# VH-VL binders against Crossover junction endodeoxyribonuclease Hjc (hjc), part 5

Target 1, 126 residues: Crossover junction endodeoxyribonuclease Hjc (hjc), of Archaeoglobus fulgidus (o28314)
Amino acid sequence: KGTRFERDLLVELWKAGFAAIRVAGSGVSPFPCPDIVAGNGRTYLAIEVKMRKELPLYLSADEVEQLVTFARGFGAEAYVALKLPRKKWRFFPVQMLERTEKNFKIDESVYPLGLEIAEVAGKFFQ

## First folded at step 18 (VH-VL)

Design u5 (from t5 with light chain S95H)
Fold by ESMFold2, look of step 20:
Order: sequence, then structure tokens, then C-alpha cells
Structure u5 (fold): chain C 126 residues (1-126), chain A 123 residues (1-123), chain B 107 residues (1-107)
Amino acid sequence: as target 1 above (126 residues)
Amino acid sequence: QVQLVESGGGLVQPGGSLRLSCAASGFTFSSYWMNWVRQAPGKGLEWVSEISSDSSYIYYADSVKGRFTISRDNSKNTLYLQMNSLRAEDTAVYYCAREPGFDYDTEGYFDYWGQGTLVTVSS
Amino acid sequence: DIELTQPPSVSVAPGQTARISCSGDKLGEYYAYWYQQKPGQAPVLVIYRDSERPSGIPERFSGSNSGNTATLTISGTQAEDEADYYCQSYDESLHAVFGGGTKLTVL
């Protein structure tokens, strides 16, 4: 469980000017459901929260499709938020994920392209 | 009222051993990661070693690995540093420092420090 | 190993703003922390997570960290702020690493 890390990210989102909530029971919902939903009145995020000891992070095609499905229906942008040890949270729009043969990943080539929270807070999406 | 009190410093010859202790009070010792940080006379701070709240994660600076052993006794609220094969370069004030954090991804800062104990390694 | 570089000394007049830099490769990917040490005393945490102040630290202390540089800023510097200041972050093995320290003199 990543409850401590989700709480840490929630605090960071509030500091960056978002209102944000954890989605109760997101891991057991029969519907597409992100870990966190956030908004600041202009930008709205659906966030899948990941923590790893090291790269790469792998994501199944199914979980990416579910996140995108929720984000589209909600009117939000789909992001993966990744925490590595002693580094800041980095944010990856789902378009930034690299394909593997069957799934997706964030590796050493993708990780430096990730956004810091201030960049996400300042962005506008259509 | 957080308090950290180091003891066990003194004069030793090169190749000798010392055991440092840090007595903790005013907080739940077993919930915190603990560190040793040293400062050679007239020099800057150097991190030495880190131990998790339950001792399951232990890390050392390369300069002391294999010679120093960090440990803790949560029933006595005490942190230890066993220093073997001491060298002149180990001469320093040794500080006990508290670190908050999550599981294996600690926050990595030292929010409370003891006043230190001096270790002098010389012939 | 990441090296954190600080200027050896900074001098400011009372009431002026002091800025102490801390430079390291990719430092902005990590949090930076700052400690004040007065002669004969243990270090005291003054800034954590780049810019946050612990309880009891005056508001004149602030911090930032972006790119390769973290900065401690002391506005309205007072004589009591005269001390050594150390930045802290992590090396490539994710062990704590300190800068070499900056002696702040208030003239």
C-alpha cells in the first residue's frame, strides 16, 4: 500500500495550489478510478500514484487505458506521478510513457522528461 | 522536549577501538531513523552512518565501512557506534542526529542533534 | 559522488540580505536542507524540503532549489545570524552529503 506516499503527494498538490483528494477504494473499484483527483479551477488531473526503489517503472496497458478512460470522462488530464527514493515527485502525462512490447514503462530515457509539480500547476491543457 | 546525549568519546591510539552511545529522551525513539554525523576540528560536517527504526536498514559512509558498526537498543532508547581500527582521520566531534521518514524512503534530513562527543585518535 | 559547492564566506551589513549558494549536479531533483552552526554548538536545522522552516525559525530565513543550485536567503540579517551554514542533500549512492560550509559574517 502506498497510503503514506499518496498522503505526501496530496500535501504537495495542496502546496502547489490544487484542491486534491484521494479516491476511496480506488484499488478495489469495479470502475476506472485514479488514485488522486486534483484541480485548481483551470487544470484538472487524474493521477495514478507509483513509488519504486529504482527504475524502470512498468505499467500495464490495461491500467493506462483505465486511467485515460476516467480522465476523458471526468474532463481531466491523465498523469502518472512517480516517487523515487529521496527524489521529488515527478509527473508524466500518459503520452510521455514509452511503449514496451505489450505495456508501458518509464525508464532512464523518459524519467528526465518528467514534470515537476510547479510545471504541472502552471500548465493549461485542452 | 527532544534530547540526545552522546557519550563514550576520548583519546585512543591508531588501531584502537571506542564505543559511542547516544541516550535519547522526549520522543518515541523506536519510531525514528537515527544517524551519526562527524566534524573534524575546523572542518565541515560528514555523514557517517544511518540505521532505521527497527534496524532493518543500515548504511555507512565508504570511509568507515567495515570498521564502524551502528546499532540501537529500542528498549533502552539508545543508539550506538562501535568504532574499530581507528585512524587519525577519524578524529572528530561525533553527533547523534534524528531523521524522520517513510519506510525505506526516509526524508533524509536531521531535525534534532546532540551536542556531540569528541574522539581523538593520536599516538 | 555529487559534490555540493558553497562559497567559503559571505559578508553582509546588518539589515541587508544574505544569499548563500549550494551547487551540485542535478541538485534540483532532490530536496535541499540547511543547517546553522554557531561556534561550539551543534548544528540546527533552519530549512527543510528546499523552502520550509521548522517551528521557531524566523521568517527572515527562506530557501529555494532549482536546476543545479539551492540558495539560503536571510532577509534583514541580524548579528545573531552570524554562523556557519551547511547545505545538505544526497550523493549518487543516496547517502547524505553536506556542502563544505559558508561562514556568514555580519559587519
Scores: ipSAE 0.344, ipTM 0.789, lowest interface PAE 3.3, mean pLDDT 89
Fold by OpenDDE, look of step 20:
Structure u5 (fold): chain C 126 residues (1-126), chain A 123 residues (1-123), chain B 107 residues (1-107)
Amino acid sequence: as target 1 above (126 residues)
Amino acid sequence: QVQLVESGGGLVQPGGSLRLSCAASGFTFSSYWMNWVRQAPGKGLEWVSEISSDSSYIYYADSVKGRFTISRDNSKNTLYLQMNSLRAEDTAVYYCAREPGFDYDTEGYFDYWGQGTLVTVSS
Amino acid sequence: DIELTQPPSVSVAPGQTARISCSGDKLGEYYAYWYQQKPGQAPVLVIYRDSERPSGIPERFSGSNSGNTATLTISGTQAEDEADYYCQSYDESLHAVFGGGTKLTVL
């Protein structure tokens, strides 16, 4: 199930001008590891892939920490990519995540602040 | 080959009722979401209703809510649309359309359409 | 509810490029889909997810999306491409919505 959505996101990233790969065994890696790594020669992304039927999305402090650790070491920006039904992928810098008592979340107040893929690519001008 | 065949259309008076059927073949019917889309004569396309593969999700356009009922019988590979309290503005060709889906998620597009069945509501 | 706006008609000479726009509020949050409909026929999907082409659709058909506007492009337009074209997306209630349709005439 998760693999299907990761593959879907890969297609979207490539369409947006990124070279992107899925990280095999991201859930069982002994080292901090995102689900997808992408880059376009200017911007580099470490992406945790999430999909939900509805909001809110909860993320553990541990998985966010691991994502940040990898991103820092790799020289990438840390993002959570969220797929909701019939909506386009939306990207959330980890700094945008709302802190809960022990974890993080994306709720109805945070979701509208998420970025489109073109914005992440730096191709969106308002 | 995928095939969708609508039936049940005809002439009906305002306030009357009609039940449309859509017979599906050439694919695993129970794996797909199904939709009704209508087109008034000389007008554009209007989405009417959708139903998930297991009927757990059902939605209607505001224009037909409370009057139309979508249902399906996966054992018969058939989609239905029960239309009650019909109005003149319901006059249209009614298409059944297949929508690929996975669990609660869908692809969002209609990849196969029937040839439609004409419903005419007139006094 | 979201409303998708299309030009009512577009004319193009054979071999030229036709472009049909579809604009809607918050269309950037949802994918755009395109259908071709010829007289007396059912609609046919020609573009899905903004820019993907179904198997069997000629390569001259392409789609793009920028902001809240989706565009269907037909390069090297042929006489058989004369038809009505409808864009489709979803509103905030996740109900399917169609544009008003565009009549493409090949001169």
Scores: ipSAE 0.809, ipTM 0.928, lowest interface PAE 0.6, mean pLDDT 94

## First folded at step 19 (VH-VL; from u1 with heavy chain Y102F)

Design v2
Fold by ESMFold2, fold request of step 21:
Structure v2 (fold): chain C 126 residues (1-126), chain A 123 residues (1-123), chain B 107 residues (1-107)
Amino acid sequence: as target 1 above (126 residues)
Amino acid sequence: QVQLVESGGGLVQPGGSLRLSCAASGFTFSSYWMNWVRQAPGKGLEWVSEISSDSSYIYYADSVKGRFTISRDNSKNTLYLQMNSLRAEDTAVYYCAREPGFDYDTEGYFDYWGQGTLVTVSS
Amino acid sequence: DIELTQPPSVSVAPGQTARISCSGDKLGEYYVYWYQQKPGQAPVLVIYRDSERPSGIPERFSGSNSGNTATLTISGTQAEDEADYYCQSYDESLHAVFGGGTKLTVL
């Protein structure tokens, strides 16, 4: 069921000037594997895609570590993309995630800090 | 050809009840979220209620919550609005509107509207 | 709850550009949708996802949404564009919200 949201994010990434692909079967790979890989010739992203009905979003330490491991080896920046109902996609570098005792989360204090897709595409604005 | 046809409007006394129907055809009704939107004479649009494709998610405007009940029968391709405890302020043309959606989320827009049915609440 | 504020009317000469604003707190976090309503008719969707046109809507219709304000722009306005225009979005309770409407007159 998550493939519909991943396709929606692909459309938004292409509109923002990225070439992007879904990683088919990402959850069954024996190796670290993000949901989406994207690049625009200067910025490269490894994206874990999350959809929630409401905040907070929790992420396991294992999935964050696997995303970071892939991103480092690939030469990409590790991001979580979060879709809440009726809102636009928001992007969170993994260092922006709030720690819990053993895991990570995005809650009401973190969510407003997330980046719009245009900010991810061009990291520097006047 | 997508078609939405509202019915059941009419004149009713304050405190009375009406049941509106919206007959759908030309599309897979069970795959879409449905909405009621009303418009008082000479006034703007006001969203009233929304129901998901399988009725798992239902929302009401504060002005009607507790008095109106949205429902649907996917086997009959029909959307309903049961309106109880009607007030003069409920006087409006009531439109049914189709909304593309998936699971608990939607595309957020109303792509097809019916012609509307007039409800008049007066003493 | 978020209120969407629109000017009550906008007047333009034929061929000129009309701009209709829609303001709301943090509106840029949501998509904005625009509807055209002619007298005696149901509304018709003219812009979705801030700036997309449904099939059959002329290229002179465009939209934007940034910060607290969305704008519907009609370039080269024609007499047939005379209508009421409504913006629509959502609040935090997932309720649909319409602006108060803008009457566009083409003089």
Scores: ipSAE 0.616, ipTM 0.869, lowest interface PAE 1.5, mean pLDDT 91
Fold by OpenDDE, fold request of step 21:
Structure v2 (fold): chain C 126 residues (1-126), chain A 123 residues (1-123), chain B 107 residues (1-107)
Amino acid sequence: as target 1 above (126 residues)
Amino acid sequence: QVQLVESGGGLVQPGGSLRLSCAASGFTFSSYWMNWVRQAPGKGLEWVSEISSDSSYIYYADSVKGRFTISRDNSKNTLYLQMNSLRAEDTAVYYCAREPGFDYDTEGYFDYWGQGTLVTVSS
Amino acid sequence: DIELTQPPSVSVAPGQTARISCSGDKLGEYYVYWYQQKPGQAPVLVIYRDSERPSGIPERFSGSNSGNTATLTISGTQAEDEADYYCQSYDESLHAVFGGGTKLTVL
């Protein structure tokens, strides 16, 4: 289930120097709520976790808005973390998401622009 | 405690068939993805085929696709590789290897290997 | 398909540091795994997820993956470390892919 993937992401975040927690009831909260919140004392992340067998990934305008609302209020950067089979987690600032007519997406053209966890942590520069 | 034991290898003529088995013990076989990896004499490792825990996902290397069939019997803790239309280049030690998986994804590594069984294809 | 390239051989003196590279297109999108194989034996996993060691693997073994190149590093190389080493990852078809292998000789 999705919980297993979120736990996998938590491990990766901790390994990258972030303190991270899963937000219980993120799908049922009456308030804007990400799936994971993380911070390393310098950078703070509000993360929507997605896992797919293949691209493209579609995100509703509403879920992105909720994520941004939380991030703004909390003082965190809003990210979508995407897990594809046999690949590393890839992170997408919400600003990087491609706008569709009604929603957002990450397709084959956007995916390569995503960040690895070290980049999110500011530890890697190409 | 984890153990994988391959069997069924032997000498076969080109165009012939052979069925390999891998007997697993010491772990919950039905919870793991399984792989076949082969190694020609004096050569490197070559991934051959993979099967998910419930057989819902199966993959083949292009070099064996259409000729080899991977399967498993979780009630017998056994992995199989049916090899048809064998060629000289199929000559190799065939290893059974365990891969931890979760949902439709995997950890990606092969943490336990059998000692292998030798398949020799020669006229 | 992704192809992983390793040097065919690496030689080091005992106590020296051995480095084995593994390069491939888009390797940064994937985890890299390393296996040690001694003559007449099955491969043994020594590094997973680029830099993690399984239990029982000596601390002198380490791994990294940056850009399109992964590296297996053996610090303070011992005679018993002489073996073939293979990197492994995946291609876009979700197929496991091995490098050509590197024979490590401890002089």
Scores: ipSAE 0.877, ipTM 0.943, lowest interface PAE 0.5, mean pLDDT 95
Fold by ESMFold2, fold request of step 21:
Structure v2 (fold): chain C 126 residues (1-126), chain A 123 residues (1-123), chain B 107 residues (1-107)
Amino acid sequence: as target 1 above (126 residues)
Amino acid sequence: QVQLVESGGGLVQPGGSLRLSCAASGFTFSSYWMNWVRQAPGKGLEWVSEISSDSSYIYYADSVKGRFTISRDNSKNTLYLQMNSLRAEDTAVYYCAREPGFDYDTEGYFDYWGQGTLVTVSS
Amino acid sequence: DIELTQPPSVSVAPGQTARISCSGDKLGEYYVYWYQQKPGQAPVLVIYRDSERPSGIPERFSGSNSGNTATLTISGTQAEDEADYYCQSYDESLHAVFGGGTKLTVL
């Protein structure tokens, strides 16, 4: 299930000018491991991929810490990519996540602030 | 070869009921979301209802909510639309349409359509 | 709740480029799909996911979606392209929404 959505995002990243790969077995790795790594020569991403029926999305502190740890070591920016039904993917740098008492979330106040893939790529069309 | 064949249309009085059927063949019916879309004579397309592959997700247009019931029988490869309390405004050609999807989400498009069945609601 | 607005008609000379717009609030956040319908026939999908062509659809069909507006473009328009065209997307309630349709006339 999650693999299908990750592959859908992979296709969209390639269309947007990124080279991107899905990290097989990321949830079972003994090391910090994102779902997708991507780069376009200017912007480099470590992406945690999430799909929800509706908001909010909660992320554990451990998930966020592992993503940040990988991103720093890899030289990438840490992002959460969120897919809601029938919407395009939205991208949230981890600094955009709202803090709960012990974890993080993306709710209705945060979701509209998310970036489209072109914004993450550092491109816009005029 | 994918085929969708609607049936059950006809003339009915206001307040009456009809049940539409859509017989599917040429694909794994239980793997697809299904939709009803209607078109009043000389007018545009209007989405009516949607049902997921296992019937766990069902949606209705506001104009038909509470009066129409979508269902499917995957063992018979058949989609249904029970239409109750029919109104003149429900007069249309009713199409069934296939939608690729997985679990709670879809690709969002209707890739194959039947030829439609006409429902006329008049006195 | 969201409505998709299309011009009622568009006319183009053969060989010219036809552009059919579809406007809706926050439409660029969703994918847009386009259907062609000829008289007495069921609709046929011609563009999905804003800009992708299904197998069998001529290369002259293309699409875009940005901001609040999606556009179906037919380059080198042919007489056989004369049809009604509908855009389709989704609202916040996950309901499919169609535009009102555009009659393309090739003359």
Scores: ipSAE 0.563, ipTM 0.853, lowest interface PAE 1.8, mean pLDDT 91
Fold by ESMFold2, fold request of step 21:
Structure v2 (fold): chain C 126 residues (1-126), chain A 123 residues (1-123), chain B 107 residues (1-107)
Amino acid sequence: as target 1 above (126 residues)
Amino acid sequence: QVQLVESGGGLVQPGGSLRLSCAASGFTFSSYWMNWVRQAPGKGLEWVSEISSDSSYIYYADSVKGRFTISRDNSKNTLYLQMNSLRAEDTAVYYCAREPGFDYDTEGYFDYWGQGTLVTVSS
Amino acid sequence: DIELTQPPSVSVAPGQTARISCSGDKLGEYYVYWYQQKPGQAPVLVIYRDSERPSGIPERFSGSNSGNTATLTISGTQAEDEADYYCQSYDESLHAVFGGGTKLTVL
């Protein structure tokens, strides 16, 4: 179950100053629905959570469109959070995803550009 | 209470073989990844090998790959290390260590260690 | 090949702050773990996931990891903290990697 990884990310979000909830049953909803919703008073996130053994991660156009639709309606930024083995969570705004012929991906060229949780939270002020 | 007890160490000639065992108790062995870590006398820690909870993922340090084989028997709560073609540089205390993990990933830390078993490779 | 570099020794006076570094390429992308080892004993985990303390580890132990360097910090160092300290992380082949160890001497 991906719930272990979602719980891990939830803990990390709370440590980073977000209030965050896991959306129960998000995969069975008849409506656009992210895995996690978070906010810290400045930044609001709708997060699709992905765990992979290795790159690349592929995302269907439908998944991305559903996430963006929810985020727009909610007033949040749409993100993909990706966990690779032994690495920290990395955050990818939907705009950062590479387009394929009909879908999207995060590959070796995109992965290093992903944001750390602190960058998403905005905690590093000058 | 978590316990890890290594056995099977001893004196062996170069080119010889030994099998180490690690008997686990006090926890659900089949839910954890297991590791072998060694320490040569007076030296630092060196990771040797790792095996996932169901043996689907196995990793070896380059220095032992092809000579050592890690395995586990979850019905006997036992971790093994078969050591073949032993060399003088394999002389060390061998620790077994427990690692929390799920499927193909882990928490990344070794939360319980045995007291180790000494392997000496010498004529 | 990822190598974790630690200073071979650090000396501090009792009550002072000790800092032990651990450097590696892109180390900030991974979690770093720290172990304390006293003579004749198995290692003991003192910091996990860069900065978390297991139950029973004194508050004077803290950790950080940014960029290429992780640091174990012991504030108000006590004689009982005298030990070898190892950092540990992972390389791209998912192999665990230990630093060479740092001997902390108090006094």
Scores: ipSAE 0.599, ipTM 0.858, lowest interface PAE 1.6, mean pLDDT 91
Fold by OpenDDE, fold request of step 21:
Structure v2 (fold): chain C 126 residues (1-126), chain A 123 residues (1-123), chain B 107 residues (1-107)
Amino acid sequence: as target 1 above (126 residues)
Amino acid sequence: QVQLVESGGGLVQPGGSLRLSCAASGFTFSSYWMNWVRQAPGKGLEWVSEISSDSSYIYYADSVKGRFTISRDNSKNTLYLQMNSLRAEDTAVYYCAREPGFDYDTEGYFDYWGQGTLVTVSS
Amino acid sequence: DIELTQPPSVSVAPGQTARISCSGDKLGEYYVYWYQQKPGQAPVLVIYRDSERPSGIPERFSGSNSGNTATLTISGTQAEDEADYYCQSYDESLHAVFGGGTKLTVL
């Protein structure tokens, strides 16, 4: 099921002009590994893919740190891509995540600040 | 060939009841979400109700909530709409429409529609 | 709840480009779908996910969604394209929502 959502995101990324691939075994890798890596020759993305029925989305400090570590090493921007029911994919730079006591979250106050794929691609700015 | 055929429409008095059916064929009915959409004479489209493939998710428009009941029998490839306490404003052509499912989500579009069945609520 | 606003009518000469807008608050968060309906017929999906075209739909049909406005574009409009067009999306309650419809007249 998660794979299907990731594949959906891939389609959206390719439509937006990104070359994108899924990273197999991202959850079991001994090294920091995002779910999707994408690039358009200008912008490069390391994406953690999340799907929820509702907000808030909680992320562990560890998974965010791993994402950032990979992004830094790869030369990519670290993003969380969130899919809510009947809504478009929304992208959150890790810097945008709200810090909780020990983790991170995307709640109703943060969600509207997320980026659409065109903004991530640098084609649109609200 | 995907086919949706509505039936059960007719003339009914205000306060009356009617049950619509939508017979599906040409596809795996149990894999799709189904919707009812109505259109009053000379008016636009109005979404009425939706039911997920396994009936675990059901939604109603506020205008029909408490009066209409959507259901499905996947063994019969049939979608139903039980309409109670009918009002004059419920007069419309009622379409059943297929919506591809996506886990607990959907593709969001209605790719196939029936021909519709006319429901007339009048004294 | 989200309301989708369409112009009630649009007219174009044959061969010209028709554009039908669909506007709504926070529409940018949602995909927009478009349906064509001819008199006495059921609606037909012509655009899904803002800009994707189902099989069998002519290439002259295209869609876009920017900001809070989606647009159905018909390039090289033909007489057979005369119909009512409805945009559709979803509200925060996960209910499908239709625009009021636009009557496209080909002059």
Scores: ipSAE 0.866, ipTM 0.940, lowest interface PAE 0.5, mean pLDDT 95

Design v2
Fold by OpenDDE, look of step 19:
Structure v2 (fold): chain C 126 residues (1-126), chain A 123 residues (1-123), chain B 107 residues (1-107)
Amino acid sequence: as target 1 above (126 residues)
Amino acid sequence: QVQLVESGGGLVQPGGSLRLSCAASGFTFSSYWMNWVRQAPGKGLEWVSEISSDSSYIYYADSVKGRFTISRDNSKNTLYLQMNSLRAEDTAVYYCAREPGFDYDTEGYFDYWGQGTLVTVSS
Amino acid sequence: DIELTQPPSVSVAPGQTARISCSGDKLGEYYVYWYQQKPGQAPVLVIYRDSERPSGIPERFSGSNSGNTATLTISGTQAEDEADYYCQSYDESLHAVFGGGTKLTVL
């Protein structure tokens, strides 16, 4: 199921002018590893892919830390890409995530602040 | 080839009832979400109702909620629309339309439509 | 409730480019789809996910979505393109919503 959504996101990223690939073994790698890596020669993304029926989305502190660690080392920006039913992909810089007692979340108050793919593509010029 | 054929339309008095059917063929019916869309004479398209592949999700437009019931029989490859308490404003051509879906999500578009069946509500 | 607004009519000469707009609040959160309908016929999907073209649809049909406005573009418009065109998306309740439709006349 997750693979279907990752493939869908790849198509959207390429349409937006990014070169993007799925990272093999992202869930079992001994090293920090995002689900997707993308770049357009200016902006580089390390993306954790999430899909949910409804909000809120919860993320563990560990998976966010792993994403940030990779992004820092690679020279990319760390993003959570969220797919909700019948909505476009929405991108959330990890800095935008709300902290819970032990983890992170994206709820109804944060979701509208997420970025469209075109905004992510143009962020370098903002 | 994909085919959708609506039936059951006709003339009915206000307050009456009618049951529409949509016979599907040429694809795995149980793998798709199905929708009813209607069009009043000389007017635009109006979404009426949808049902998921396993009938776990059912929704109606406010204009028909409480009066219409959508259902499906996957063993018969048939979609239904039970229409009760019909009103003059329900007069329209009723289309069944296929919607590609996956789990709780869908592609969001209607890729195949039937030719429609006319429902006329008049005294 | 969300409402999709289309111009009621657009006219174009043969060979010229026709553009039909579809605008709505928060449309940027959703994909836009386009349907062509000729008299006495069922609607036909011509564009999905803003800009994707189904197989069998001529390349002269294209779509874009910027901000809260989507546009269907028909380049090199032909007589057979005369029809009603409807945009479609979803409201906040995730119910399908259609625009009011645009009558395209090829002069």
Scores: ipSAE 0.791, ipTM 0.921, lowest interface PAE 0.6, mean pLDDT 94

